# Designs tried in a protein design chat: miniprotein binders against Mucin-6 (MUC6). Part 4

Target 1, 185 residues: Mucin-6 (MUC6), of Homo sapiens (Human) (q6w4x9r395to579)
Amino acid sequence: GHCSLEGGSFVTTFDARPYRFHGTCTYILLQSPQLPEDGALMAVYDKSGVSHSETSLVAVVYLSRQDKIVISQDEVVTNNGEAKWLPYKTRNITVFRQTSTHLQMATSFGLELVVQLRPIFQAYVTVGPQFRGQTRGLCGNFNGDTTDDFTTSMGIAEGTASLFVDSWRAGNCPAALERETDPCS

## First folded at step 9 (miniprotein)

Design uc9 (from lc7 with T38R)
Fold by OpenDDE base, look of step 11:
Structure uc9 (fold): chain B 185 residues (1-185), chain A 112 residues (1-112)
Amino acid sequence: as target 1 above (185 residues)
Amino acid sequence: DIREEVKKLIEEARKLIEEAKKAGDLQAVRLLFQAVWRLIEALKTGDPEKISEALLKLSEALIEAAEKLGDPEAVEKLLEAQELLRKALEENNPELIKEAIKLIKEAAELLG
């Protein structure tokens, strides 16, 4: 399964459903029982301009009982607030520079993350087949059915992206907007 | 009915999630979201074993929260609930599940 966060506010789920939103919060991007130590991948969005539609991805966070890895637009990888030099290795996770503009987080448990740092901060999530039907968050549920990708954190299928996205907020943030205006990025 | 009691518990967990969000506690949010998800999935099957397992996970999440907040009463209730759930699994006794849910709910209310 491949999930992408592109263009500042565009998301394509594991089931290849595209949608967009404008929000300024931390969201659960991927949660699954297949992630060890109750791990979750989160996406941090912030304002990139003055308009409500000018929002962009600014960081990706992997958070578990054992690890907190933050990949930000400043090419900073941190664990528990400490900046780390690359390559950074934990028990099951390695973060390293893939190219001059891309960082990669490789894992032993079937999760891969590629982050494009510039010119636009974008993220690409890949999960193995063992994750099929066992994912939740903004990347969807990876079950081959696009119609139920907008399942909320409370297990309710939504028809709009805004309510879906809001349900996966991890912080106390304003509601996301679903507008068709181009994002600033 | 166990299903109805679990649904009520999910609502209590939702309240705690909102509190965790306000506090900026990403760890708590993450754990509670996952726990609620497991409960919802368990409810779909109606399998007491799956429900018990999900409740154990919720209890674990709440214990962490209770410890962080310094609420020993909540911790005690949750530990007792976990014991009941383990017994429920061993004995296949739904009454123990109900008792555990009650304790978990009480603990959740203390934390809210």
Scores: ipSAE 0.738, ipTM 0.879, lowest interface PAE 0.6, mean pLDDT 93

Design ue1 (from le7 with E59L)
Fold by OpenDDE base, look of step 11:
Structure ue1 (fold): chain B 185 residues (1-185), chain A 98 residues (1-98)
Amino acid sequence: as target 1 above (185 residues)
Amino acid sequence: GSAEEIRKLVEDAKKELEEARRLFEEAKRLAEEGNLEEAERLLTESIYELLEAIFELRLAAYLAGDERLTEELERLAEELLKLIIEVMRLYVEIEREE
């Protein structure tokens, strides 16, 4: 399964459903029992551009009981809040420079993350087949059905991206804005 | 309804593609002239336009009820992605010169 966060506001789920939103919060991208130690992948969005409605991805965070890895445009920060030299390696996770513009986070548990640092901060999430039907968050549920990708954290299917995205907020943030075409219209 | 939305998405994508191409060509010229900073800016904008176009095409494909149309739109999106790669190549080259 492949999930992408592109252009600052565009998301493509594991099931290949495209949607866009504008938000300034930290959102859960991926939760799964397949991630060890209650691991979760999160995305941090902030205001960008001239318009107040414009937002962009500014960081990706992997958080578990044992690890906290923050990948931003300028640095990789770990548990102690300090920038680390690459490659950075933990028990199950390795972060290294893939190219001059790309970082990669490789794991032993079937999660891969590629982050483009510049000129536009973007993220690409890949999960193994063992994650099928066992994912939740902005990347969807990876069950081959696009129609139920907007399932909220409470297990309710939403018709709009904004409500869906808001349900996956990791903190206290403003409501997300939506520019979505309703497929049922 | 959906048909009109699809048409609009495709039209928007085409406009963005044209703009992206314009920006890309201008960036090339600026880079050749040694104005690397401005070139980078335009390349960035070009990529953004392309990403937006790709998104719109993907959305259109998603909304399309016809398999043939869906495939065509997805193919177009892939072609735009290839263009992004070309733009990025120049971007990286410019960075190396700085």
Scores: ipSAE 0.810, ipTM 0.909, lowest interface PAE 0.5, mean pLDDT 92

Design ue3 (from ue0 with L51F)
Fold by OpenDDE base, look of step 11:
Structure ue3 (fold): chain B 185 residues (1-185), chain A 98 residues (1-98)
Amino acid sequence: as target 1 above (185 residues)
Amino acid sequence: GSAEEIRKLVEDAKKELEEARRLFEEAKRLAEEGNLEEALRLLTEAIYELFEAIFELREAAYLAGDERLTEELERLAEELLKLIIEVMRLYVEIEREE
């Protein structure tokens, strides 16, 4: 399964459903019993322009009982707030520079993450087949059905992206918007 | 989805593509003039516009319901993605000169 966060405000789920939102919060991208030690992948969005509706991905965070890895726009990989030199290795996770513009997080448990740092901060999540039907979060449920991807944290199917995304907030943040006011549109 | 919604998405995508093209051409000009910083900024904006177009096409594809239309829209999105890669390549080249 492949989930992508592109263009600052666009998401494609594991089931290949595209949607957009604008929010300034940390959201759960991926939870699964297949992630060890209560692991979760999260996405941090912040303001990227003058308008409150102009938001973009600014960091990706993997958090478990054992590890906290933050990949941000400034190419800093941190564990518990400490900057780490690459390659960074834990028991089951390795973060290394893939290219001049891309970092990769490799794991032993079937999760792969590629982060593009420039010119736009983007993330690409890959999970193994063992994750089928066992994922939750903004990346969807990986069950081959796009129509139920907007399932909230409480197991309710939503009709709008904003309500779906809001259900996966990891903190007290403003409500997400589905579309921004684009002066070019 | 409705045909009207699909049409709107496609039209929006076209607008963003045109904007991206404008930004790209201006960036190239600026780069030639030695204004690399501004060139990189415009290329970045162009990439954002292109991704917006791509996602609008993908959304349209998702709503189409007709396999042929869906495939066509997805194909167009893929073509734009290739264009983004080219823009990104130019970005990297200019960045190296800076």
Scores: ipSAE 0.673, ipTM 0.852, lowest interface PAE 0.7, mean pLDDT 92

Design ue40 (from ue0 with I85E)
Fold by OpenDDE base, look of step 11:
Structure ue40 (fold): chain B 185 residues (1-185), chain A 98 residues (1-98)
Amino acid sequence: as target 1 above (185 residues)
Amino acid sequence: GSAEEIRKLVEDAKKELEEARRLFEEAKRLAEEGNLEEALRLLTEAIYELLEAIFELREAAYLAGDERLTEELERLAEELLKLIEEVMRLYVEIEREE
């Protein structure tokens, strides 16, 4: 399964459903029992301009009981809040420079993350087949059905991206905005 | 309805593609002139335009009920991705010169 966060506000789920939103919060991208130690992948969005509609991805965070890895445009920060020289390696996670513009986080548990640092900060999430039907968050549920990707943290199917995205906020933040698209219209 | 929305998305994508191409060509000229900073800025803008275009095409494809149309839109999106790669190559080359 492949999930992408592109262009600052564009998301494509594991099931290949595209949607867009504008928010300034930290959101859960991926939770799964397949991630060890209650691991979760999160995305941090912030304002990129004057308008509320001008938001962009500014960081990706992997958080578990044992590890905290923050990948931002300028640095990789770990549990102690210090920037680390690459490659950075823990028990199950390795972060290294893939290209001059890309970082990669490789894991032993079936999660891969590629982050483009410039000119646009973007993230690409890949999970193994063992994650099928066992994912939740902004990247969807990876069950091959796009129609139920907007399932909230409470297990309710939403019709709009904004409500869906808001349900996966990791902190106190303003409500997300979206450009309304009605597939039934 | 969905048909009108699809048409709008495709039209917007085409406009953005044209703008991206313009920016790309201008960036090339600026780079040749030694104005690397401005070239990088324009390349960045070009990439944004292309990404938006690609996403609009993906949205259109998602909304499309016709398999043939879906395939066509996806194909176009893939072509735009290739253009992004070209823009990125130039970006990296210029960045190395700074």
Scores: ipSAE 0.741, ipTM 0.878, lowest interface PAE 0.6, mean pLDDT 92

Design un19 (from ln6 with L13M W17R)
Fold by OpenDDE base, look of step 11:
Structure un19 (fold): chain B 185 residues (1-185), chain A 83 residues (1-83)
Amino acid sequence: as target 1 above (185 residues)
Amino acid sequence: SDIEERLEREIEMLEKRLEELEERAKKGGISEDVKKLIEEARLLVERAKEALERGDLFEAAVLLIRAWLKLRRAARRLAEEEE
């Protein structure tokens, strides 16, 4: 399964459902029992301009009981907010520079993350087949059905992206705004 | 717990950084945007402390990450403005 966060406000789920939202919160991208130590992949969005529609992805975070990895545009931060030189390695996770503009987080448990640092901060999540039907969050449920991707954290199917996205907030933040996906983006 | 202690250390670190940036921001010529970022970061740290007190370690961690990001953004912009 491949999930992408592109263009600052566009998401494509593991089931290939595209949608767009504008939010300034931290959201759960991926939770799964397949992630060890209650791990979760999260996306941090913030305002990039004055208008409500001017939002952008500013960081991707992997957080578990054992690991904290924050990939931002300029730095990779772990533990107590310390910037780390790459490659960074833990027991199950390796973060390294893939190209001059891309970082990669590789894991032993079937999660891969590629982050484009410039010119636009974008992220690409890949999960192994063992995750099929066992994922939840903004990346969807990876069950091959796009119609139920907007399932909230409470297990309710929503018709709009805004309510869906809001249900996966990792904190108290303003409500997300739904925007139509631009096919040209 | 180990997680709680780690979060406490992060809070202390961020508070120290906040203080440093706030002092720099008192100088003339600093944009309101930078000041706002610093303020927002401070609020996030406070919220994280509250979350920690409630035992919500996950929320605390998330808030601290966001606080750190805002401080880094503030620092970068501040550096640009000082040039």
Scores: ipSAE 0.597, ipTM 0.845, lowest interface PAE 0.8, mean pLDDT 91

Design un32 (from ln6 with R54E E59T)
Fold by OpenDDE base, look of step 11:
Structure un32 (fold): chain B 185 residues (1-185), chain A 83 residues (1-83)
Amino acid sequence: as target 1 above (185 residues)
Amino acid sequence: SDIEERLEREIELLEKWLEELEERAKKGGISEDVKKLIEEARLLVERAKEALEEGDLFTAAVLLIRAWLKLRRAARRLAEEEE
């Protein structure tokens, strides 16, 4: 399954459902029992302009009981809040520079993350087949059915992205705004 | 717990950083944007402390990450403005 966060406000789920939102919160992208130590992948969005529609992805975070990895545009930060020299290796996670503009987080448990640092900060999540039907968050449920991708954290299927996205907020943040997906994106 | 103690240390570190940036921001010529970022970060740290007191370690961790990101942004912009 491939999930993408592009263009600052566009998401494509593991089931290939595209949608758009504007928010300035931290959102759960991926939770799964397949992630060790209660791990979760999250996306941090923030204001990039003056209007509510001017939002952008500013960081991707992997957080578990054992690890904290924050990939931002300029730095990789770990448990102690310190920027680390790459490659960074833990027991089952490796973060390294893939190209001059891309970082990659590789894991031993079937999660891969590629982050484009410039010119636009974007993220691409890949999970193995063992995750099928066992994912939740903004990246969807990876069950091959796009119609139920907007399932909230409470297990309710929504017809629109706004309530779906808001249900996956981590922390008290402003509500997300649903926008039409740009087919050119 | 080990996680709780780690989060407490992170809070202390961020508070020290906040103090440093706040002092630097008192100088003339600093943009309101930087000041706002610092203020927002301060708020997030306080909220994280509250979450920690409530035993919500996950929320605390998330808030601290966001606070850190804002401080980093503030620091970068501040450095640019001081040049």
Scores: ipSAE 0.748, ipTM 0.890, lowest interface PAE 0.6, mean pLDDT 91

Design ut14 (from lt3 with K58Y R62E)
Fold by OpenDDE base, look of step 11:
Structure ut14 (fold): chain B 185 residues (1-185), chain A 98 residues (1-98)
Amino acid sequence: as target 1 above (185 residues)
Amino acid sequence: GSAEEIRKLVEEAKKHLLEAERLFEEAERLAEEGNLEEAERLLKESVKHLDEAIRLLYEAAELAGDLRLTRELLFLYIELAILIYRVRELEEEIEREE
């Protein structure tokens, strides 16, 4: 399964369902029992302009009981809050520079993350077949059915991306922040 | 000036974050020990500190006038989000055990 975060506000689920949203929160991209130690992948969005539609991905976070890895455009930060020299290696995770513009997080448990740093900060998530039907979050449920990808954190199927995305907020965002979705999504 | 004000806000936010973390860790320990009631109480207090930290963070960001969060503010925001996530996860776990 391949999930992509592109163009600042576009997401394509593991089931290849495309949608668009504008938000300035941290969202859960991927939860799965297949991720060890309660692992989760998160996406951080921030303002990129003055309008509500000017939002962009600014960081990706992998979080587990053992690891905290933040990949941003400028640096990789780990548990101690310090920037790390690459390659960075833990028990099951390796972060390294793939190209001059791409970083990769490789794992031993079937999760791969590629992050494009420039010119646009984008992320690509790949999971193995063992994850089929066992994923939750913005990347969907990886069950081959696009019609149920907008399942909320509470297990409710939504018809629009807005409520779906909002349900997967990791943190609390100010009420003043407006979120917009593509009406064609 | 404005720079000093921003720094003060950030430092205050960090203090609240640290307190929230302390409370969370204690709650987690208590939950593991089976003291769910006290764990829940501490989680609620943790959330209060988190809310204040978030408020201060955004105030700092507004004062800074940047479209995007600075590096420091961004990482602080991420840390807050992570802790909120962990709090929620623990709350759900406690609820399942009750």
Scores: ipSAE 0.592, ipTM 0.827, lowest interface PAE 0.8, mean pLDDT 91

Design ut7 (from lt3 with E40L S46A)
Fold by OpenDDE base, look of step 11:
Structure ut7 (fold): chain B 185 residues (1-185), chain A 98 residues (1-98)
Amino acid sequence: as target 1 above (185 residues)
Amino acid sequence: GSAEEIRKLVEEAKKHLLEAERLFEEAERLAEEGNLEEALRLLKEAVKHLDEAIRLLKEAARLAGDLRLTRELLFLYIELAILIYRVRELEEEIEREE
């Protein structure tokens, strides 16, 4: 399954459903029992302009009981907020520079993350077949059915992206407009 | 001036974040020990600190006037989000056990 975060506000789910939203929060991209140590992948969005529609991805976070990895445009930060030299290695995760503009997080448990740093900060999530039907978050449920991708954190299927995306907030929205998403974007 | 005011807000926010973290860690310990009621109480208190931290950082960001968060503010927001997430996850776990 391939999930992409592109163009600042576009998401394509594992089931290849495209949608757009505008938000300035931290969202859960991926939860799955297949991720060890209660692992989760998060996306951080911020304002990129003056209008509510000017939002962009600014960081990706992998969080587990054992690891905290923040990939931003300028640096990779772990644990206490100290920037790390690449390659960074843990027990089952490696973060390294793939190209001059791309970073990659490789894992031993079937999760791959590629982050384009410039000119636009974008992220690409790949999960193995073992994740089929066992994913939650903005990347969808990876079950081959696009019609139920907008399932909220509470297990409710939504017809629009706004409520769906909002349900997957990690809990922090730094923008002046709290918890606002534009379903018509 | 404005810079000093921003710094004060950030520092105060950090204090709240640290307190929330302390409370969360204690809650985890208590939950592991089976003291679920007290754990939940501490988590609620942690949330209050987190809310205040968020408020303060928003004000700091407003004063800074930047379209995008500075590095420091960005990472503080991320840390807050992570902690909020962890608090919620633990709350849900405790509630399922009750």
Scores: ipSAE 0.616, ipTM 0.825, lowest interface PAE 0.8, mean pLDDT 90

